VH-VL binders against q0atu2. Designs and how they scored, part 390

Target 1, 119 residues: q0atu2
Amino acid sequence: MLDKKARIRTSREYRNVFEKGKRLSGRFLIIYYVENALDNNRFGFITNKKIGMAVIRNRIKRQLRAIVREYQGQVKNKHDIVLVARAGIGKSSFEGMEKDYIAIMKKAGLFARNANKID
Below, E stands for the ipSAE of ESMFold2; O stands for the ipSAE of OpenDDE; V2 stands for 0.75 times the mean of E and O plus 0.25 times the DockQ between their complexes.

## First folded at step 21 (VH-VL; framework fv_dusigitumab)

Design mm25 (at its last fold request DockQ between E and O 0.58; V2 from the best seeds 0.79)
Fold by OpenDDE, fold request of step 22:
Formats: sequence, C-alpha cells, structure tokens
Structure mm25 (fold): chain C 119 residues (1-119), chain A 122 residues (1-122), chain B 111 residues (1-111)
Amino acid sequence: as target 1 above (119 residues)
Amino acid sequence: QVQLVQSGAEVKKPGASVKVSCKASGYTFTSYDINWVRQATGQGLEWMGWMNPDSGDTGYAQKFQGRVTMTRNTSISTAYMELSSLRSEDTAVYYCARDSGYDSGTFYFDYWGQGTTVTVSS
Amino acid sequence: QSVLTQPPSVSAAPGQKVTISCSGSSSNIGADYVSWYQQLPGTAPKLLIYDDNKRPSGIPDRFSGSKSGTSATLGITGLQTGDEADYYCGTWDSSLSAGYVFGGGTKLTVL
C-alpha cells in the first residue's frame, strides 16, 4: 500500500491532474501527469466499470498499486500521476501490465533512472 | 509475417512539405508504436519520433518539433510522417520501424520499412 | 554529434573476432537496454541485438552483445564477408526530452 502522502485522495486533486496534466496512452493504461508543488509524487488510480465487475476492478487496482510501488523510486519527483485502466487490461497478465506501465512512463519522461524489469 | 511497406521516392523543393506513408501488415497495427528514423546520405541513423497507432499519441525529437507530424489511418493500417518547411539538409532516406516496447517494456525496432528517399533541391 | 559514441570504423579478416563499442551516459545506456542494428549496404537496418544481449530469431550466435555501466559492446566472431556493413547501437534516453538515440555508427570492413 502506498503511503498516504503518495496518494491522490480528493476529487479536487484528481480534477487538477485531468485539467492541467498531460495525457498519454499505453496498451492497457492511460496516464495523466502534471508537476506538483510538493517534494513527493502522488499517484491516483481509476478503474471504471468498463473494466469489469467490482472484484476485477479491485484486483486491477491492487496490481497497479503494486507496480507503482515497485518503481516509485525511479520516478522523477514532484509529479501527480493518475493511472486509468483501459478496457483491455483484464486480458493482460501482471507482467504485461507492468511492462505497459514502464513503457508509458518512459515515453512520458517520468523515469529518472533504470526502471526495466529484470528477468 | 510482419511487413512494413513505404511509399515511393519524393523530390521536393525547399519550403515544401513531404508526406511518407508506411503500410503495416502481418500483425495488429494498433498494438505497436511506429517510429520514424531518417538517414542522410553517408550519415548515421537519426530518430525522429514515435506514434501510437491506437491513440494517435506522438512524441517527437526536439529537432523536429514544429515541423514533423506523425499520423495514422487505422482502417488501412498505414502510418504517415509529414515533414514541412523542407530544407536541403532534410535530404535523406526515411524509415518507418515497429517498436516492440509494449510487449517488453523496452524500446527497440524489430521490423523496418524499406525506406523512402526524399530529395530536397531547388 | 551523436548522443552515443561509436568508433567510425573497424576492420578484420575473415574468421577473426571484432568488437564494436558504444559509449553513452547514465541517462541512456546506463538507464535502459541497448539494441544493435546491422545495415548492409543499400538496405534498411536490421535488428541484431536487443535488451543488451538477446538475439532475435535468425541471428546467429556469433553475434553477441554486452553492457557494463554506460558502455555497450557488440561482438562478432567468425567474421564473414557478408558481415561487412554499418552497425548502430541505440537505446532510450531518459533525459529532459525522452526519446530514442542512436550511435554514430561503425563501418565494419572485412579484409
């Protein structure tokens, strides 16, 4: 579980990211990202009903949180980042989801150091 | 079999625009980014940018910002690269290449088009 | 002028071993996997090595890749006349403007 200070928690915070942030789509994820005025990164997660039943959405959310937690140390600081799960994410393995996250974050220029999954 | 087939050679005058096409086949077009790489005569490879055929998202090298536009037509699995305000220095062979990034989380170009020669001369 | 630095040329006789170096920085080779491309005269580049040391299907094992720190190396053993080509290293750069970067290329001549 991400630290409380590392989480986007309020509707206002989410709205700020969506309105002022940049949008980038991966295969299974869409990220919205914007610089913040803090000394840390904050992450938000959205799993809409199009993803599937609540059980599936919760699973996906847990997996995304795990991925974000794993690589948070490599992410450039001072960013608010919202991850939106795409409809096809349910067909992806955890590894596939992880690779998609890595790829999209790299394209966004949000990784400060090596974030590759080591086989 | 994965294949990228590009449009034919182009001859343009300075200040004009050129649009090169890249038709993909043998795989799901929207599942892989298309990158564009050019090579001036006798020079090395130069990365221009990437385009996500699914979303239309793009990322361009700073050198080409404002002059390059990468698009796609998903119905015919074709990617396009348009370069405007052409200069003599833009004379080069332009390649489209498939990026395997979404499958691996790493970026490398596993399939390439045959290249399109663009000549800019007055 | 290229972000990644390669020797402009290397030469060796058939059957010999050659190595091509690729030098970068902590924001590229030091931060991401390196790939190598072979470009035969008058042809499009071809993927030779990916993820530092992996070979795509169809690439013989006499081609190898390695990486240490901010430098990568392509090795070619049992050199053949057909190996005469230009070789390029490439990787993702995580600098302010994230993007792919190539080396300047190395012309391999088989004597």
Scores: ipSAE 0.906, ipTM 0.953, lowest interface PAE 0.6, mean pLDDT 95
Fold by ESMFold2, fold request of step 22:
Structure mm25 (fold): chain C 119 residues (1-119), chain A 122 residues (1-122), chain B 111 residues (1-111)
Amino acid sequence: as target 1 above (119 residues)
Amino acid sequence: QVQLVQSGAEVKKPGASVKVSCKASGYTFTSYDINWVRQATGQGLEWMGWMNPDSGDTGYAQKFQGRVTMTRNTSISTAYMELSSLRSEDTAVYYCARDSGYDSGTFYFDYWGQGTTVTVSS
Amino acid sequence: QSVLTQPPSVSAAPGQKVTISCSGSSSNIGADYVSWYQQLPGTAPKLLIYDDNKRPSGIPDRFSGSKSGTSATLGITGLQTGDEADYYCGTWDSSLSAGYVFGGGTKLTVL
C-alpha cells in the first residue's frame, strides 16, 4: 500500500491538480499531474459511479493502487498525480490497466530510472 | 491489414507551412497514438512527436516545439502534421507511424505510412 | 548528433552473419526496450525486432536482437542480397525531454 505521506487527501489538493495540472489520456485511465512543493510524490484515485457498483469500483481502486505501488520507484519526485478511471475500465484486465498506466506515465515524462537506486 | 496512407508530395517556399495527412484503416483509429518521423535525403530517422487521436493529446520533440502541430479528424480516421516557418533544412520525407504503447507498455512503431516528400525551395 | 550510436556501415558475403550495434545510455537503452527497423531502398521503415528480442509475424528467425546494459545488438544470419538496407535501432528516452530516439542508422551491404 501507499503510505499516508504519498496520498492526496483534501478537496483543495485534488482541485489544485485538476485546475493547475496537465492532463493525459490513455485507453482506460486519465492522469492529471502537477509539480508540488514537497520532496515526494502524492497519488489520488477517482472511480465514479458510471464505472459500476461499489464492488466493481473498489476492485478497480485496489488494482490501480497496486499498480502505482509497483512502479512508484520509477516516478520522478515532486508530483501530485491523480488517476481517473475512464468509463469502460471495468472491461479491462489488470495487465491492460498496468500497460495503460506505464504508457501514459512515460508519455507524460513522469518515469525515470536510476537502475542502481531502486533495484 | 492495418494501413496508413499519406497525402502526396509538397513543394513549399521558405517561411510557409505544410500540412501532411495520414489516413488510417484496418484498426480502431482512436485506440493507438500516431507518431511522426522525418528523414532528410541521405540521413537518418528523426522522431517529431506523438498524438493521441482519442483525446488530441500531443507530445513534441524539443527541436520542433513551437513549429509543429499534430491534429486529427476522427470521423475520417485521419491524422495531420503541420510544420510552420519552413526552412531548406526541413526538406525531407515525412512518415506517420502507429505506436504500440497501449498494447504493451513499450514503444515501437509497428505500422508506417508510405511517406510524404516535402521540398522547401529557395 | 544521434542519441543512439550505430556503426555507419557493415558488410558481409551472402550466407554469412553480421551484427549491428546500438550504443545508448541509462536513460534509454538501459531503462527501456529496444526495437529495430529495416528500411529497404526507396521504402518506409519496417519493424524488424521489438521488446529487445521479439520478432513480429513474418520476420524470419535469422533476424535476432539482444541487449546488455546500455547496448543493443541486431544479429542477421544467412545473409541474402535482399537484406541490403539501412537498419535503425530505437527506444524511449526518459531524460529531461522525454521522447523516442533512433540510432543514426547502419547501411548493410551484402557482397
Scores: ipSAE 0.828, ipTM 0.917, lowest interface PAE 0.8, mean pLDDT 91
ESMFold2, look of step 21: ipSAE 0.813; ipTM 0.914
ESMFold2 (binder alone), look of step 21: mean pLDDT 93; pTM 0.951
OpenDDE, look of step 21: ipSAE 0.902; ipTM 0.952
ESMFold2, fold request of step 22: ipSAE 0.823, 0.800; ipTM 0.915, 0.908
ESMFold2 (binder alone), fold request of step 22: mean pLDDT 93, 92, 93; pTM 0.952, 0.948, 0.951
OpenDDE, fold request of step 22: ipSAE 0.906, 0.906; ipTM 0.953, 0.953

Design mm26 (at its last fold request DockQ between E and O 0.66; V2 from the best seeds 0.81)
Fold by ESMFold2, look of step 21:
Structure mm26 (fold): chain C 119 residues (1-119), chain A 122 residues (1-122), chain B 111 residues (1-111)
Amino acid sequence: as target 1 above (119 residues)
Amino acid sequence: QVQLVQSGAEVKKPGASVKVSCKASGYTFTSYDINWVRQATGQGLEWMGWMNPDSGDTGYAQKFQGRVTMTRNTSISTAYMELSSLRSEDTAVYYCARDSGYDSGTFYFDYWGQGTTVTVSS
Amino acid sequence: QSVLTQPPSVSAAPGQKVTISCSGSDSNIGADYVSWYQQLPGTAPKLLIYDNNKRPSGIPDRFSGSKSGTSATLGITGLQTGDEADYYCGTWDSSLSAGYVFGGGTKLTVL
């Protein structure tokens, strides 16, 4: 599980990332990211109703949180990062979402270490 | 059946710009990023950057920041690379290549265009 | 010069084995998967090995790849005159300005 300190919580925090941050799109995900003034990273997750019913959206959020947790040790510190699920994400597998995340995080320059899973 | 077909050779003077095209076929153009790689005569491969045809997002090698622009026209499945303020050392073969990132999470170039020779002289 | 270091040339007799080395750092080979590209004279590069040691369809198993630490190796057994080419390693580099990097290339000569 992600630590509570590692979560973006308020509308103002989300708006800051969208307003000030950079964006990169993959097949299933869009990331928005900006440097923060903290000692740690924070992550936010957005799924909208266009993706599907609540059970599908909740599954996708759980999968994305699991992916972020697996790679969080490799992410360069001091970033607020919002993952936005694209409309087509419901057709993806967990593995497909994972590979998409790895690719866009590398292209964003946000991984400091090996992007392979860590123990 | 995946094919990347590039525009023909170009001869340019220093200070001019060149725009190379890369037409994709045999796959869904918007599902894979296009990278550009160049090779000066008798030299190695030099990565220039990537472009996402779906979003138009780009990432450029630092050496080319400010001189390179990578774009696309999704209606005709074509990627473009424009290099400005040309110098004689920009004389090279320019390749487009499809990257694997979204399939694998690792980057390799599984399909390459035939190359476009750009000569900068006089 | 190049971020990844390869010997400029290597030679071996037909039928023999050759290896081509590729040395990098913790931010590239040490952190990510290595690919190899073959460039026959006058042609575009072609993917030969991906993900350190995997072959795309149509590449015979006499081509092999391996990685240890910050170094990678391409192996070619049963060397043929048609293998004369330039060989490049490549990988993602996560340092500074994150991007793809190639080795300087190795010219293989079959004597």
Scores: ipSAE 0.829, ipTM 0.919, lowest interface PAE 0.8, mean pLDDT 92
Fold by OpenDDE, look of step 21:
Structure mm26 (fold): chain C 119 residues (1-119), chain A 122 residues (1-122), chain B 111 residues (1-111)
Amino acid sequence: as target 1 above (119 residues)
Amino acid sequence: QVQLVQSGAEVKKPGASVKVSCKASGYTFTSYDINWVRQATGQGLEWMGWMNPDSGDTGYAQKFQGRVTMTRNTSISTAYMELSSLRSEDTAVYYCARDSGYDSGTFYFDYWGQGTTVTVSS
Amino acid sequence: QSVLTQPPSVSAAPGQKVTISCSGSDSNIGADYVSWYQQLPGTAPKLLIYDNNKRPSGIPDRFSGSKSGTSATLGITGLQTGDEADYYCGTWDSSLSAGYVFGGGTKLTVL
């Protein structure tokens, strides 16, 4: 589980990312990202009802947290990043989500060096 | 099979704009990014940028920022690259190429268009 | 100038083995997977190797790729006259301006 200090937790924090951040879309994810004034990155996760039932949404959220946790050390510092799950993510594999996340993060220029996919 | 078919050769004056098209077939157009790469005569490959056909998102090489525009028409599975303020140095063969990044998490171009020659001369 | 460095040319006789090097830095080859492209004269580039050492369908096993640190290598065994072409390495660069980068290209001549 992500450290509490690495989480976007308040509505205000989320709004800041959406209003001031940049947006990029992948196959299964949309990311919003903006620089923060902290020494660490913070991540937020959104799983809308279009994904499916609450059980599915919770599963997807757990999986996304796992992915973010796995690669957090490779993400450039001082960013707030919100992951929004797209409708088709419920039918995707964990590996598919991971690959999509990596691709989007690379395109966003948020990965530091040695940000190779971990198989 | 996957195919990318580009528009024909272009001859332009300096300062003009050129718009090259790339029609995709044999796969779901919106599922893969389209990249543009150019090659001046006798020179190497130069990456210009990527375009997500689904969202319309783009990322351009710094060299072309403000001068290149990558768009798409999803109804006809066609990607476009427009380069403005043309210079003689822009004379090159321009390629569109499919990116398999979303499938692998890595970026490589598995399918290429046949290329479009753009000549910029007074 | 290309971000990735390749030798301008290599040559060998038919049946021999050749290697083409590709040198980069921590922000590109050191950070991501390398791909190789073959460009026959007057044609569009063709994907030859991806993910450092994987071959697309239709690419013979005479072609191989490897990566170590900030360098990559393309190997061609059993060289054929039809292998005479330009070869380019490429990878994603995670520098300030994230994007794809190519090597300068290597002209392979079959003697």
Scores: ipSAE 0.909, ipTM 0.954, lowest interface PAE 0.5, mean pLDDT 95
ESMFold2 (binder alone), look of step 21: mean pLDDT 92; pTM 0.949
ESMFold2, fold request of step 22: ipSAE 0.810, 0.822, 0.808; ipTM 0.916, 0.915, 0.911
ESMFold2 (binder alone), fold request of step 22: mean pLDDT 93, 93, 93; pTM 0.952, 0.952, 0.951
OpenDDE, fold request of step 22: ipSAE 0.906, 0.906, 0.906; ipTM 0.953, 0.953, 0.953

Design mm27 (at its last fold request DockQ between E and O 0.64; V2 from the best seeds 0.82)
Fold by ESMFold2, fold request of step 22:
Structure mm27 (fold): chain C 119 residues (1-119), chain A 122 residues (1-122), chain B 111 residues (1-111)
Amino acid sequence: as target 1 above (119 residues)
Amino acid sequence: QVQLVQSGAEVKKPGASVKVSCKASGYTFTGYDINWVRQATGQGLEWMGWMNPDSGDTGYAQKFQGRVTMTRNTSISTAYMELSSLRSEDTAVYYCARDSGYDSGTFYFDYWGQGTTVTVSS
Amino acid sequence: QSVLTQPPSVSAAPGQKVTISCSGSSSNIGADYVSWYQQLPGTAPKLLIYDNNKRPSGIPDRFSGSKSGTSATLGITGLQTGDEADYYCGTWDNSLSAGYVFGGGTKLTVL
């Protein structure tokens, strides 16, 4: 579970990320990200109806939250980050979503030092 | 079979631009990022940047910011690298390479083009 | 001055073994997986080792890789004259501008 402090909560907060942030796309995910004025990161999650029915969308949100929670200690602080699920994400495995997340976060320069997998 | 085939050798004058092509076959072109790597004669490999063929997103090495543009045409499965304001030190072999990031979460270049020699001389 | 440091050259006799070192920092080798590339004379580089110690299909097991801390090592046993090539390590660097980095290359001579 992400801490309440680590969640993007309001429409204003989401709009700021979409309007002022950078965008980077993977196979299953799009991230939008912008520096914030806090000491911590905040995460938001969006699934749209093109992905599937509500139960499928809720499962995907749970999986993405779990992935973010797993790697949150590796993320550079002071960023608001919104994960947008792409239409094809329903065909991905948890591992596929995880690898996609890792790849796009590295290319965005959002991971800190130290390996994000144990060696 | 995965294959990356690059355009032929180029000779350019200082201040000109060069655009190298890289045609992909044997895999889903939009499913993997293309990276560009160069190598001057007798020198090591130098990473220039990555390009996502699906989105057109790019990330460039700081050294090439403002001089390099990486693009693609998905209808012919072809990636491009354009380097402007050429100098003599840009004389090198330029490679395209497919990266593994979306399959594994780690980056390595599993397939390489044959290389394109670019010579910059007056 | 490449980001990752390799010896400029190494040599050994046919049938012997050699190691090639690759030294980096906490922002690259210390933070991510290392790959090795072989470049035969006049050819493009070829992936030899990925994820520190894994071989792609078709690479014989006399090529091996390892990583410890901020350093990586390529091992080659049963040396053949066909192994004469330049060898490069590479990895992702998470520092200021985030990107891929290579070692300076090591020229292997089989005498």
Scores: ipSAE 0.843, ipTM 0.925, lowest interface PAE 0.7, mean pLDDT 92
Fold by OpenDDE, fold request of step 22:
Structure mm27 (fold): chain C 119 residues (1-119), chain A 122 residues (1-122), chain B 111 residues (1-111)
Amino acid sequence: as target 1 above (119 residues)
Amino acid sequence: QVQLVQSGAEVKKPGASVKVSCKASGYTFTGYDINWVRQATGQGLEWMGWMNPDSGDTGYAQKFQGRVTMTRNTSISTAYMELSSLRSEDTAVYYCARDSGYDSGTFYFDYWGQGTTVTVSS
Amino acid sequence: QSVLTQPPSVSAAPGQKVTISCSGSSSNIGADYVSWYQQLPGTAPKLLIYDNNKRPSGIPDRFSGSKSGTSATLGITGLQTGDEADYYCGTWDNSLSAGYVFGGGTKLTVL
């Protein structure tokens, strides 16, 4: 799992991202993102009942955390980012989720200028 | 048979606005982003921005920020690009193009409209 | 002026091989997949290569793409008169203002 300091943990923190952040919709994900006053990024994950049973939601959350961890070092710093899983994500492959994440993050301009190749 | 058909040529005065349409067919319109690219006479291709037909989300090149608006009408599978405060430098052929790279985590344009000539002159 | 740099022009005789270079930076070619487009005179651009080296259906294997570091290359073998056109590279740029960027274009003349 992500380091404690790299996680959005409180309802207040989530609310801040939703109220002040920008929103982009991908194929399987919706991303809310906003600058923070920290030296690191924080990530939040939301999987509601529309995704499926608890087992499915937990699986999706684990997969999204894995994706975020994989590319964490390439994301521009000082951002709070919330990933909201869309209804169709339960039928998506891990690779599909990963590609969606990459594409949305690119659209959001959240990858570092000198980032290595992402695919 | 994927096809993008654009509206006809436009002639505008400086300061006016132009709205170009791009009707898509042969595929699920909401499944692919539409990008707009222009080309001045004898010049290269210039990317203007993207529009997600499903959500209506957009991203514009910095050069056109505040002056371009990309929209869509999903009921008729049509994308629109409106450029305001036109100047002579905006004279160009404007293309809509389908992005098929998104689902691969990248971006590339596999189908293009035929282009719309926009002439800005006094 | 273009974010990606291409030679303004290249030329060769029919049957020959030509190479068109595309130079970028770590924020674009170095970080993302490159695509190539062919634009015949008076027509809209056409996708030639995507994901660095993949060809869409209908594109002959005479056209090839490669990428190394912050540079990409389009190769055309068995040059034909019908290949005379402008060629553009393109990719996503992850700079401060993220967006798609094109090269300046290369005019290929078949002698």
Scores: ipSAE 0.913, ipTM 0.957, lowest interface PAE 0.5, mean pLDDT 95
ESMFold2, look of step 21: ipSAE 0.819; ipTM 0.917
ESMFold2 (binder alone), look of step 21: mean pLDDT 93; pTM 0.952
OpenDDE, look of step 21: ipSAE 0.906; ipTM 0.955
ESMFold2, fold request of step 22: ipSAE 0.832, 0.817; ipTM 0.921, 0.915
ESMFold2 (binder alone), fold request of step 22: mean pLDDT 93, 92, 92; pTM 0.951, 0.951, 0.949
OpenDDE, fold request of step 22: ipSAE 0.905, 0.911; ipTM 0.952, 0.954

Design mm28 (at its last look DockQ between E and O 0.58; V2 from the best seeds 0.79)
Fold by OpenDDE, look of step 21:
Structure mm28 (fold): chain C 119 residues (1-119), chain A 122 residues (1-122), chain B 111 residues (1-111)
Amino acid sequence: as target 1 above (119 residues)
Amino acid sequence: QVQLVQSGAEVKKPGASVKVSCKASGYTFTGYDINWVRQATGQGLEWMGWMNPDSGDTGYAQKFQGRVTMTRNTSISTAYMELSSLRSEDTAVYYCARDSGYDSGTFYFDYWGQGTTVTVSS
Amino acid sequence: QSVLTQPPSVSAAPGQKVTISCSGSSSNIGNDYVSWYQQLPGTAPKLLIYDNNKRPSGIPDRFSGSKSGTSATLGITGLQTGDEADYYCGTWDSSLSAGYVFGGGTKLTVL
């Protein structure tokens, strides 16, 4: 799991990201991202009912956390980032989900300069 | 087969705007980003930005921010690139190109339009 | 001027092998996959190599790509007169303004 301090946990924190952040859509994910005043990044995860039953939503959330954790060290610092699962994500492979995350994060310019090779 | 067909040549005065179209066919238009690349005569390729036909999201090169607008009409599978405040330095061939690297988390352009010549002169 | 550096020109006789280098930095070639494009005179660019070393359908295996560190190389064996063209490398740059970047281009002349 992600470190507790690396998680967006409160409704207020989520609202801040949605209201002040930028939005980009991938094939399976939508990300909202905004700079924070902390020394670390925080991630939030949204899995709506449209993606499937609770078991599926929980699986997707676990997979997204795994992906975020894998590339956490390469993300530019001082950002709050919320990942919203799109409806089709339930039919996606883990690899497809990962590639979507990578692509959208690259578009957002959130991967750090001089970071290790992604993928 | 995949095809990108662009609009015809344009001649504009400095300060004017130009809007180039790129009609896609042979694939699901909303499934791939459209990128725009220009090339001045005798010069190299210059990336301008990307547009996601599904969401309408865009990302522009810093050089063109505030001056370029990339849009799409999904009903006719057509992408548009509008460049405003034209100057002589904007004289170039403008290409639309399909990005097929998204599925692999990379970026590369596998299909290109035939190009649109834009001439800016007084 | 270009973010990625290529030699302005290379030349060789038919049947020979040529290599075209592409030098970048840790924020582009060092971080992402490289693509190569061929542009015949008066035509639009054509994808030649993607993801460092992969060939699209229709591209003969005499075209090859490689990447090491912050540099990439395009190799062309069995050079043909029809290979005379401009070649561009490109990749995603993760600097302050994320975006795609091209090399300055290399003019290949077949002697």
Scores: ipSAE 0.891, ipTM 0.950, lowest interface PAE 0.6, mean pLDDT 95
Fold by ESMFold2, look of step 21:
Structure mm28 (fold): chain C 119 residues (1-119), chain A 122 residues (1-122), chain B 111 residues (1-111)
Amino acid sequence: as target 1 above (119 residues)
Amino acid sequence: QVQLVQSGAEVKKPGASVKVSCKASGYTFTGYDINWVRQATGQGLEWMGWMNPDSGDTGYAQKFQGRVTMTRNTSISTAYMELSSLRSEDTAVYYCARDSGYDSGTFYFDYWGQGTTVTVSS
Amino acid sequence: QSVLTQPPSVSAAPGQKVTISCSGSSSNIGNDYVSWYQQLPGTAPKLLIYDNNKRPSGIPDRFSGSKSGTSATLGITGLQTGDEADYYCGTWDSSLSAGYVFGGGTKLTVL
């Protein structure tokens, strides 16, 4: 899982990203992101009840955390990044979420080195 | 069968604006980003930017920041590119193209419109 | 000046083989997958190769692609008069203004 210091924890921290950050949407995800004043990146994850029951939402959060952890080494330093699951994400595969994440992170200019899913 | 059909040729004066349309068919319009690429006579391809038809999000090449606006109307599956403060060097063929990003995580343009000639002349 | 460097032109006889090079950097070809586009005279570009070496449906296997380090190569065997076109490489560039970049194009003449 993500290291403890790589997590956005409080409502105030989340609100800062939403209010001051930029936003990009993919098929299954929306990212909000802003530069921080830390030595590291921090990630937050939001699923809403329209996605499904708690079991489904928790599975999606686990999958998104795994994706972020896999590619975190390619992400440019000093960003707070919130991933918001879109309503249709429950019908996506892990691979579909992963490709979506890669695409929106590239378009946001957040990769220092591009990541690609081996095909 | 995927198709991108663009609006007809345009002649403009320096300082004017042009808006080119690109109507998509044969696929889910909101599922793929539309990119715009231009080509001056006898020159190479020049990427201008991308637009997500679902969200309206855009990313523009630095050269065009402040002059280009990319939009869409999802009810008619149509993307638009507007270029303002036209100069003679903006004379080119303008293409729309569908990008692959959400299918693969890599970017390539699998379908292209036929092109729209824009001539900027005094 | 294009971000990706291609030779301006190449030529060969029908039936022969040519290669077209595309030279980039660690922020583009070195970090991401390369595509190639064919532009026949008076037409829109068409995707020829994607993900370095894959062919879309309808592209014959005499067209091939490869990548090594920060360089990519398009290969065309069994040249036909109908292959006379401009060829462009393209890829995503992760540098300051992240975006798509094309090579300057290579005009192929079939003699």
Scores: ipSAE 0.830, ipTM 0.919, lowest interface PAE 0.8, mean pLDDT 92
ESMFold2 (binder alone), look of step 21: mean pLDDT 93; pTM 0.951

